# VH-VL binders against Large ribosomal subunit protein uL10m (mRpL10), part 43

Target 1, 224 residues: Large ribosomal subunit protein uL10m (mRpL10), of Drosophila melanogaster (Fruit fly) (q9vpl3)
Amino acid sequence: RGKINIQRPKAPHYERARVVAVTQPKYPELPKAKSCFKTRAERTQQQQENPYNEIIAREVRNWLDHSRLVAFFHLSSITADDIFRVRVQLHKQNLHLKSYGSKIIEQAVKNTRYEAIVPLFHSNHCIVFSPDPEKTAALLRIVRRVPQMVLLGGIVEETMLSRNQLVAYAQMPGLHAVQAQLVQTLSQAPGHLIQQLQAHQNSFVQVLDVHAKNQMNEETPKST

## First folded at step 1 (VH-VL)

Design r40 (framework fv_romosozumab)
Fold by ESMFold2-Fast, scan of step 1:
Structure r40 (fold): chain C 224 residues (1-224), chain A 118 residues (1-118), chain B 107 residues (1-107)
Amino acid sequence: as target 1 above (224 residues)
Amino acid sequence: EVQLVQSGAEVKKPGASVKVSCKASGYTFTDYNMHWVRQAPGQGLEWMGEINPNSGGAGYNQKFKGRVTMTTDTSTSTAYMELRSLRSDDTAVYYCARLEYTSYFQHWGQGTTVTVSS
Amino acid sequence: DIQMTQSPSSLSASVGDRVTITCRASQDISNYLNWYQQKPGKAPKLLIYYASRLESGVPSRFSGSGSGTDFTLTISSLQPEDFATYYCQQYDTLPWTFGGGTKVEIK
């Protein structure tokens, strides 16, 4: 449905004004380069500027090192206005939505324990950071209403977790001892966890490819 | 052990240029950006800029009006900072510092005193 | 540019005293603040990063607190080796900026 009739205000003005005021951010608006949505031109420009890439890579390292919760998402096409609304909801829970090009991610994690995440970012993606791992449940609740964002996996307390492991962690909020034990136990097979993260990404990419082809075939009345 | 060793003190006249060196050891030189910070008498520390030894790309604080140039020599693991058109208010101790991947300066050079006097 | 203001500029204290140093940012910097210690003739040494996290090898008597615009460095029981100048530094936005320093002197 999208746009509302501009010529004639539909909803009562007081209801519209109230919704806008409630969603107004308390923080400075994030630069487009750090948002979940990036135009192709913005991504290309960033990759051409080596000094700029290094500065942003430092920012990514800072977020990774200072966050106790990091969640990775595949991102389908979404408007800037829609992602801004999601960012506002996430920020209320101390969850920070950011997006970076794959070259920047590679520079950020090169020679660090996070180097294994690079393959996850071949396609359009975004990352959610938080200093508070107890917010995992709130994150998943918010993202469930955003079909363009699909959870691939994440990092909790410096330990890589698959999608299913993050979901399990979210089901036990407020039980710090149990959560710590879960993270510790999951760290016992790093190779398997990384493989699961890659498998989830590959499965999602395959589903998106099939879905895109099906939509194109439905719109184009041709059989092949 | 990470070590950053800077060149010795310099005395320059107004309008001259100074080039300070910083020799790194104990790590892979191209893995970390090198930053330059100065400390003027009676003032706070000032961030001057940074250089990526792997790419040679540098970024500078606009305050210096294009008077600063940072370079590296990867064969000697040495970073350089050249400041031109020196003024009396450029009198300061100049430090090189290695940025850790977490955005803090854990390793610093010992400092180079640059005095600008007539 | 973000302005960093430290108070006091100097203080006198005795061994065993609790010392508090304050740093204020001209705008919200979240937790992106570091604390450094500098002794005469030496380069600065990192004490605390991300406002409250203690650097490895730094004595536990040092602690940092605060967020947003107001930050505090506390030394719970001052030791002879702690007489030095302390600096705060923000790394939220370029250019990175430092406080003017707080000199902790023997009483």
Scores: ipSAE 0.006, ipTM 0.427, lowest interface PAE 12.7, mean pLDDT 75

Design r41 (framework fv_romosozumab)
Fold by ESMFold2-Fast, scan of step 1:
Structure r41 (fold): chain C 224 residues (1-224), chain A 123 residues (1-123), chain B 107 residues (1-107)
Amino acid sequence: as target 1 above (224 residues)
Amino acid sequence: EVQLVQSGAEVKKPGASVKVSCKASGYTFTDYNMHWVRQAPGQGLEWMGEINPNSGGAGYNQKFKGRVTMTTDTSTSTAYMELRSLRSDDTAVYYCARQFYDSSGYTGGLDYWGQGTTVTVSS
Amino acid sequence: DIQMTQSPSSLSASVGDRVTITCRASQDISNYLNWYQQKPGKAPKLLIYYASRLESGVPSRFSGSGSGTDFTLTISSLQPEDFATYYCQQYDTLPWTFGGGTKVEIK
């Protein structure tokens, strides 16, 4: 079961649901909006696509703002049952596995210090969030047995860390003060760190995309 | 004593499939991921993929995706690697190997290997 | 994919010699590098993991060094049983990739 404390009260779609639920019982519910013509409905859905993406982008931003641990993974082909088992195991450790489209992630981090992470998400990916950075060791123990999840790096206490720096952080004693000092010692300029991660991720993702989606990649010419 | 014992040599026609087995003993089978590595005659080592015997989850080298499947049978402590649509360039010795993790939980290597299974693909 | 380049591809040495084998990664792999020994007709054997950590049961004459892109396997005093082919392997990113191998032959 588990609790989703950060996402549930602060997620935009959850907030909307709560607002709608606060209906005055003394008034009958207003009739739902009448359906538009198919072509108009399609135009309306397309226009609403941008507002919907902004809502989900705000959800991602909220996860980033309220998580002291964020880990980025490349995700290889995995069955729904397998990813569900991983989610359950992670959730027991207050680790929340989420997947978002690359456009939504770009929208969420645009004009923030984390904008440079966008290239990491041009292919199949997932992110693990937690309010508890002490769970980094538990996270790595769980994912070491999930070959489909490849650690790319993360953010600990608002500091961007490479894969190796995150592993070093996980190996520290469980004292919060000591771990905070390590984060300060391991801290890097976001641009430089993510450039290293992007090189590795883009190379790996390109190999996967060429092999698995050969025809699609051929139809999508690279810019200049 | 940790041992990985593989099935015997196979000779296949192009287009056929081969399924290699790797029987583990001397350790808790579900505690270690199993990898498959092949070696063509006179050439180096090539990683094919890995499987987690506890979850059944597998990750493959993209070069083989779509024609390789890795499975395990925990009741017999046996890992399997099936390669389909065989080509002449699939002629190789196929190894299974166990991955260990040191006390850090994230560093390790392939510490025990099967003896290898020779697969020859010829018309 | 990360390309692993070993040099030399082969070398001739005598018992008692110091042998050095180099492995270069096409991109930074930190310390996520293993070294294996393979004798003719046999499966590979793990010698060193995490660039410099000696596997249990491996003689202390074997040592690994390096980080990032440049790595070295050293055999301080070559023994008769050390004539074999040696492979480096990165496990920083998928797919795992091996070097082309270095054959250590009797001089």
Scores: ipSAE 0.005, ipTM 0.441, lowest interface PAE 13.0, mean pLDDT 76

Design r42 (from r4 with heavy chain G99S Y100L S101Y S102W W103G Y104S A105Y I108Y; framework fv_romosozumab)
Fold by OpenDDE, second read of step 2:
Structure r42 (fold): chain C 224 residues (1-224), chain A 119 residues (1-119), chain B 107 residues (1-107)
Amino acid sequence: as target 1 above (224 residues)
Amino acid sequence: EVQLVQSGAEVKKPGASVKVSCKASGYTFTSYAMHWVRQAPGQGLEWMGEINPYSGRTGYNQKFKGRVTMTTDTSTSTAYMELRSLRSDDTAVYYCARSLYWGSYFDYWGQGTTVTVSS
Amino acid sequence: DIQMTQSPSSLSASVGDRVTITCRASQGISNYLNWYQQKPGKAPKLLIYAASTLQSGVPSRFSGSGSGTDFTLTISSLQPEDFATYYCQQYYSYPRTFGGGTKVEIK
């Protein structure tokens, strides 16, 4: 009885081969597993359609509209614990540390006066909000102790400031004192300087009001 | 005194490009945004876009579908507006105008540059 | 885009007349409205910003009022130099948009 060579099984008889070929279950080609990984485009679209994102975007806008001091920071390899510590310190000074996704921020500021801030949010970032522009010095003092927080710029009294300008602003004597000095200086300067200063203040107030109103209009549910 | 002085009138053919300049003086150029506004003959005012000379940030009216480019030269305190793929309906007076960074109001205007697009 | 509608498109008035121009926004823009005066062949001139704040150097006969969607420019007593086209402009959102203009002509 010839040793069945298990390593090279003899080809089945022609008829058996035909039967086996016909009876081999054609397993449906497993649908090419649509990579469960939604394309970046699909993810982006889904994120855009998320009602939650809209709510957050509104929140961001609300913070922007109600803040007189806004500071933008890049976060470099900061731990959650470090962020928490900083948050607590800032909160004690009525400074509010928030972090939002870049897309949310983009959505929030789209077609608004804040649109200029979008380029600042390409990486890990956080925003500090305050209703009090006099807290700029306090903010910078706290952040100086946190090397992982890199100041990118800010908005003070509706004016966008570079990092250097914000630092300079923080070093200035109290707004009222400076304003008084400015008013004195401006009162001596030809009418053009006064106009520029008044224009800045009025423009800022107007911008803030527009934002506040837009937020109110977005909160009115379309009574479908 | 704040002054915005624009380049002279231009006559272009359809499909060509025009670049208008606006030289600013009498103020810190990087402390204000520069806007461009055009006005077709007998028509109203149309905002084209803005540029922040300090940051280089630009905002454009989408109506122009990428045909407009705004630039600045801080060394010469000059703003530039380039409009490409010119059409007959681009015939207008083009103005540069200064604003605060948030583009609240336009307090100073250039004298305007007439651009005529004619076949 | 926010549409700005001015009314009337043109009006005839005499020196000394009270002139009122209205501007309506397609949506609420708070007080983020400016008024400009433009004379023929000249660039626009800012008159009023923030709906009611008079630009420096502008005569007090000019006044602005309104909030939300409806705004008004008033010239209390029209002067010969006031014959021009007036434009409202919103700065609430981008793009910035202007009204169609109101031409004030001599009667």
Scores: ipSAE 0.013, ipTM 0.515, lowest interface PAE 8.4, mean pLDDT 82
Fold by ESMFold2-Fast, scan of step 1:
Structure r42 (fold): chain C 224 residues (1-224), chain A 119 residues (1-119), chain B 107 residues (1-107)
Amino acid sequence: as target 1 above (224 residues)
Amino acid sequence: EVQLVQSGAEVKKPGASVKVSCKASGYTFTSYAMHWVRQAPGQGLEWMGEINPYSGRTGYNQKFKGRVTMTTDTSTSTAYMELRSLRSDDTAVYYCARSLYWGSYFDYWGQGTTVTVSS
Amino acid sequence: DIQMTQSPSSLSASVGDRVTITCRASQGISNYLNWYQQKPGKAPKLLIYAASTLQSGVPSRFSGSGSGTDFTLTISSLQPEDFATYYCQQYYSYPRTFGGGTKVEIK
């Protein structure tokens, strides 16, 4: 076996395509009408989306396709310099930090079992991808020191895991077969897991709301 | 072990329809898309379309528009491809192959079903 | 449709030879290219995906390179079991399209 091919996703090219799509709006008004892979409703939906959204959605699908570890985070206010340092640390472990708009994520995961993740992206977020699920422990070690990143859950070996299940997975001895077996044991029916992820999201929103109110109270008395 | 087992060879007359089956085992059927690819004798590979067993969504190559229908039966982990209004140039080996839902690559293939269209 | 042009159409080589097969896309497809091996009377087998990533269980003598429009499949030291037709395939756009194939014959 040995190490996975480092070039599984072509990160530099994907970053270039994304930057071009964001900074250079080359939007042809007539959609490129060669796709035949959807119901009529999906074809109508596809027709209403610009070509650059589909290019970015393809990038997201490529990351999901080539990643056996996907971790979802809420991202609080963080400086460009700080997030860059985090991205460098993650990259050394073959962990790739990405951020995409909720509309793009919805487009990427619609009509898949992963469409349940869409609500996680209504607020500030980021995603970490890796082709190597054994890097879960390294991921959690790195993000422990980044309070702006709050783990919401993830996907390991194509199975959705809650925050607590992902933490448990990270604590395994590191033998691939044992970790794969644990994922099967930890995995739950999608509905039950979605409820757990939703509960964590709602609890975090409540904490964030209280913090925001406390922050405003600190500023308001200063003004008056 | 992942396996895709297809139905046996078919001989049809021009104008008839054929329905090929592909029974999956060794994985969660609804976690992967199923694709159909054909190969005429001595020729290359031609992609016909895909189906998502989770949603039932289908997508067909324009070349086969109006003649092909793909379905699945999740209770038996079986995918089906029906081709109607058969012509002599539809004589080919028809393969099923699985991919992740976004159709990136075909990691497992069925053994193939030979369909011969002759008068 | 994205046209995939493969060259050569066929080649003959001896065991131990380095074999290079090329694939050219009619438009830029980034690294969204796969390589398949098909032996006579058998279904195709995935060798390489995302232009350069070796599929699990595939011998290390196989390698892929390229991006954009030009891609290559290399077999560093040809073995008797490598007698087969090789196909490239793009997954950048629908419909998915394959190259015309390269038949490798071992002397």
Scores: ipSAE 0.049, ipTM 0.566, lowest interface PAE 6.0, mean pLDDT 79

Design r43 (from r4 with heavy chain G99D Y100R S101Y S102G W103S A105Y F106M I108V; framework fv_romosozumab)
Fold by ESMFold2-Fast, scan of step 1:
Structure r43 (fold): chain C 224 residues (1-224), chain A 119 residues (1-119), chain B 107 residues (1-107)
Amino acid sequence: as target 1 above (224 residues)
Amino acid sequence: EVQLVQSGAEVKKPGASVKVSCKASGYTFTSYAMHWVRQAPGQGLEWMGEINPYSGRTGYNQKFKGRVTMTTDTSTSTAYMELRSLRSDDTAVYYCARDRYGSYYMDVWGQGTTVTVSS
Amino acid sequence: DIQMTQSPSSLSASVGDRVTITCRASQGISNYLNWYQQKPGKAPKLLIYAASTLQSGVPSRFSGSGSGTDFTLTISSLQPEDFATYYCQQYYSYPRTFGGGTKVEIK
């Protein structure tokens, strides 16, 4: 009953497969890329290190250029189903959760003012983008309920902010003009900010390692 | 050879609109952002904005927001910059310039389009 | 907006001279600074990006240095084709802003 079994898949397995398919990255179609494969295609391949990385790096660059709110998170192990539910909640607030490889991030931000963020992405991470900086409070409210996501810092109105500065920004009055003024006041030079963000990220990784080790020696058997 | 070729000179009345074109050749049009920069007679360079030909997304200098619209036609590899409600102080040479995504530098420039607003 | 101030606004020099042009940002911009050359009646040409990286095809006599708020463009031995106006430009924040320009004239 090979093919017959496929016509009525079990609901739980089917739903999981759907979630995984929906969450997988998609590669943009280049205009007229499927034209005849001759000298043009050969030269394109010779000149590009990796065409997929170029396409995705361009996508990352586009998100950075057109988002007035960018938040960086450390991401612990989380199921595809759980992250999908978080993404749906964020999307309702015009917040877009993305994950990209470290090399792709580096290609996207190389020779730009965001170049200094590269060290943040050497460990497991995700990024939330939004065109609306007033959604920072909504973002933090949603991720507070997701312990696998730990805020590292962000960019608001083109200004790099540490974790504490981003939390302070979220607590400010809802007037966009007032919040923009606060971003200018809270901002740090990229070098100084990255040093702070890198230190916090390294400290967090060390805390996770200590916690994992402590779980082993705190283990006590229960009779039930 | 990579080239950006702009449309010809324009003479406009105050209150009119002008639409400048910039035709790209010799490279993959959607792989580079397009910037627009103007220069008033005897003055320096002023950045107006940029467009991503791949996504169509734009970023404008706040000074021109509400008066400027940037568009692209990927089938003809052409970028457009329309400036509305022209004033005499909009008299300038308007340049298009390409920028590779992720680099933020303008490596190839159009020859410029002179726009004169009579006063 | 980030204000870019160039010094001097103009200078006179002879072929073979060492020319230094300064650019100052009103706030820190790391190394996110470009230098352009513009000859009369022509479009600008990129010379240097990321404060110190020489664009392909640009003669090695051009060099850039600096970080933060203070930047310099140096021409080690001025040639006849170098008489032009030079502009710095920051790409740290929006809007992108240019310096006022430095006109290098023949003595």
Scores: ipSAE 0.000, ipTM 0.431, lowest interface PAE 14.7, mean pLDDT 76

Design r44 (from r4 with heavy chain G99H Y100F S101Y W103S Y104G A105W F106L I108Y; framework fv_romosozumab)
Fold by ESMFold2-Fast, scan of step 1:
Structure r44 (fold): chain C 224 residues (1-224), chain A 119 residues (1-119), chain B 107 residues (1-107)
Amino acid sequence: as target 1 above (224 residues)
Amino acid sequence: EVQLVQSGAEVKKPGASVKVSCKASGYTFTSYAMHWVRQAPGQGLEWMGEINPYSGRTGYNQKFKGRVTMTTDTSTSTAYMELRSLRSDDTAVYYCARHFYSSGWLDYWGQGTTVTVSS
Amino acid sequence: DIQMTQSPSSLSASVGDRVTITCRASQGISNYLNWYQQKPGKAPKLLIYAASTLQSGVPSRFSGSGSGTDFTLTISSLQPEDFATYYCQQYYSYPRTFGGGTKVEIK
């Protein structure tokens, strides 16, 4: 049994939540139950063991799984006001700018082929999601005016693309079928994008892949 | 055009093993996980497990974990499912199906392979 | 394991009827639910994913709704080609589990 309010709502992909993308994040209020003071080390461990992280990781998986356009960016220092203005511009085009901690992203993509992208998120980063892959051109037009956001690559129609491939996709005519065909053609080689994104991190990627394989084979199916 | 083509029907005796193949075409094989689902005569669908062709990682339904092995051959874009120690109640149609992530929907299915286990 | 319960197990309906199939999860699965159609002698076909998103090429008479534990598949005006068994499936947790199926017979 479960109550709808006990589960945190998943991010909406196909319906615009007007306040979510444009409102600055607020920290949740402390529960009515008293919170005990702890050392900094104890607080850090408590946070990492908190099941709340799994709920947010599932939100990230929901965005990744249900978006037909996902773009990855390195984010340089930017003011709250500037990022807010960018978020508003993107939202008008049904593009949703999200930022998650690297540990949350790692948890979201573990035991998937995208685990290899985790090293990209050890620095400041952000991700743009959209249910509409035809908005790729609008996305690139908007971010051209935001030097703090550097395009690293993306996923379009379930296909991983490099920066150059994503730019090529955006320049195709507005026919959806033509764009889907281009995506399929550009991503024919297995593992191509992951290798390009991880060119100087092959050892680290290999270690993560072996570790993830061992964990997947030992994984107990989760019950709720 | 995405296509999953499975091997032909098999008739096996109890205690034998069967290995079903699923050849993929029309997409980047390593970009999609492959799932195996079976259906006994007149019954519903039962998930057996999945494999990630990129990493080789597998996840099996505990009901089959001791008897099932899933593998892939990236050079031929083919997935395999081997079920050992066959019993009469393993008689079913076995399907392969693909999806993009370890969680998600099965968007394309193979035509199915009928496996009959009888003495 | 998350148990998926479908109702009804079978139904008979006339062309043009509104058909409703329900699926209940034993625990909350958010919107991590798919609906599949299986015609006699054929492999299943994806109809709806993420509880409410229609797969490309699927007629608009099909719709899905629900979140958490209770889900519904609706066919607004049943057609002869809709003779099939329909399955719900959760992908929230391992193992992936399917409902028992609902057989729709057109009279």
Scores: ipSAE 0.006, ipTM 0.463, lowest interface PAE 10.9, mean pLDDT 76

Design r45 (framework fv_romosozumab)
Fold by ESMFold2-Fast, scan of step 1:
Parts: structure tokens; C-alpha cells; sequence
Structure r45 (fold): chain C 224 residues (1-224), chain A 118 residues (1-118), chain B 107 residues (1-107)
């Protein structure tokens, strides 16, 4: 089966004859590509009080805090009907597809260990969350049939992984990602998708490892 | 496979304290927040508070703040809720429930009946 | 605190009936609303989250709609196992609050 199929209660009365997004907008991959004019306007707007944005940012922090698997994707143009079918398939595997504005993501990760990931969200993006890192293989199998979603990388057990490292992790036979050292032992170098952010990726992984270790040591019950 | 198993029924005198346990199995304990909800006889549901097993962070309903303490033991995948200075109107069934991340309570414990009487 | 008001507090219905339960929030909660089913002596069971998303394993006869302040739970064709008390719950703000419940009783 090479396609995503989903049954509708009523026969579809729409016709899909459009070509698969062969002409796509070329989005800048580097933060440096952002215009100063638009950046200043956005910065000024972000400095204004907006209670709604803070509420949604809090939701994003909660997803990050409680997920043991977080996968980041570039999202090309996709119909509402197609994305709904993908969401249904993912939900069956306890995988939760979320899409948030880049400004909200920036606000959510500001002053957190995830701040270095901000450059991944400067264009169209979506994120898949799961409490279960064992579902990485199922995630990649489903996404393989969705050309509009391009894997950029992810976080497994608080360790940032490149696309190649995440693919390698998915191919491991039935092992839980409970051991952070198991994930750290994967020898895959950062792939072409995020190679330009390699320095940030390495620093991010180091910061997460140190933070996770310090947090576990500090919060470990010591004496009854 | 996901199960939340709570401790047995308790009968307490006014002014006493009760500590209810909730043993989790079938999932990664630290990946889900644990909430406590109570229900007085013939009444509706009332949220008491939450704990994040990963960070240890807690949040309590103002109505119970100062009388309630929520803790977890990650080595045994067990959550605890202690309610102090018990009154007769604390007579209720106490439930633990997990959520991901702070939204919907997808699995609940069977409930622990706490009776407060002289 | 956000107050959640359910109507009706109870209703009597027969198998095969279409049942509608309404939940109203005292302020806007977007789509941050859950519906639960509780049978006597048992813990609640999640039916619907995010106002309209059906929980896995829940029969398709259950549906939720609404956003902002007004929400509805519908059972398209009531079955014997559906006689229970139903609760709405908001998760937009702290503290989390529940509606008063709607008891669906057999005629």
C-alpha cells in the first residue's frame, strides 16, 4: 500500500486533479534570510501585550515538557482534507500533529533549553508529539506516504537528533529509549537537512544532556 | 494495558489526614501529568490539583491550597495525594487521572472512598 | 474561576432516541473542552476532547460541537449502555472546572 486512504461516511463530491505541489514557494532555511523591515515590525508587535498568545505558548511548553518524542517537519502546501487523514492515522499510533505560528513557538521556547530550535520554525512547519518514543518507526512509515511533510529532526528522551539519527533510532528493534546513553551512542552525523545548523545542534544536544542530568540529580528523591 | 490502581477505602475522624496512592502501569510514568479529582456522594466532579512526575511541579485548586500535598515516587510509578485537616464535607470518592499534557483525562483510577465522620 | 453550566440536569430517553446535552462556559474557552461519561459506582471515561475530537474506541454515535462558550454533546441513536451521567470540563484555565452533570435515564 503506497497511499493514504480513509473512508468517508458519504461519497466524496470533490475532485482531486491537482498536481502534487511541484511548484513550491522557496522558503529561506537560515534565520539570516529574514528581512530587517519585517523583523522589526514583528518584534514590535511581539513586545505588545497579548494574553491569547501567552496561553497558546503555554500549551506548546506543556506539549514539549510531557513528550518523549517530538518530531519537526517542514510542511509544504497540503489540503485540509489530506492533513485530516494524516492526523487520523497518526492519532491511532498515539502521535499528535500540531501546527503553531512561528512567533508563538519562539515565545514558547524563549528562556528554555529548546531555544536553539527556533531556526527550524522560520517557514511553514508542523510538529508531531508523542509520550511514546517507540512510535518513531510508525511515525516515519506514515510520513513516508506524505510528500508534503519533510522530516527536519527531533527530540527523543530530551536528546536532539538530526534527521539521520532519528531514522537510525526508528530502525532499532523494539528497544525503549529509556536509556539516554543508547540514543547518544548512535553514530549518525547531522544530515544535509540541518547541516547549516550543525554548531547549534551540537550545542543544543550538550545543553540538553547537561540540563537533563542536572535536573534528574536535583529532583531525585534523596531520603524518605 | 494502561492502568491506574488506587489504595483502599479510608475512614477518618475530623481533623485527621489521609494519604491516597495511585500506582501507574503500562506507560512511561514521567511522560504524563497526574491529576486528582474528587466526587462527594450524589454530587459532581471537583478538580483538586495536578503534579508533573517528570519535574515534580505541582498546581493546586485554591480551595484546597494549604491542606493538600501531591507527590510522586518515580521508582515505583506511584502518585500520592495527602489531604489534611479533614472535615465531614471532605467525604468523597477521590480519583487519580492522567493527562497529556494538561488537557484531557484519558485514564482514571478506580477511585478511593474517604469517609470523614465522628 | 470559569463556571460550566450543563442543561438539562437530567433527562429520560428510550433506546434509539437522539439525545442532546448542552454545556455553557462563563467566558470564552476556545475549543478546550472535554466530555466524560460516568456510570454509577465507576470512574469517568473520556468521550470527546478538544470539543469535537472523538477519543479512540468511542462509538461514532457520539459527537461534540461548539466553540467559545456554547458546546453540545449529541448521541445520535441511544443504546442501552449509554444510560449514564455526562460531564463537560474546560481545560482553558486554572482551576480546571466541570459542569454539574446531565443524568441520562431510561424511560
Amino acid sequence: as target 1 above (224 residues)
Amino acid sequence: EVQLVQSGAEVKKPGASVKVSCKASGYTFTSYAMHWVRQAPGQGLEWMGEINPYSGRTGYNQKFKGRVTMTTDTSTSTAYMELRSLRSDDTAVYYCARTYPYGSFDYWGQGTTVTVSS
Amino acid sequence: DIQMTQSPSSLSASVGDRVTITCRASQGISNYLNWYQQKPGKAPKLLIYAASTLQSGVPSRFSGSGSGTDFTLTISSLQPEDFATYYCQQYYSYPRTFGGGTKVEIK
Scores: ipSAE 0.005, ipTM 0.453, lowest interface PAE 10.4, mean pLDDT 76

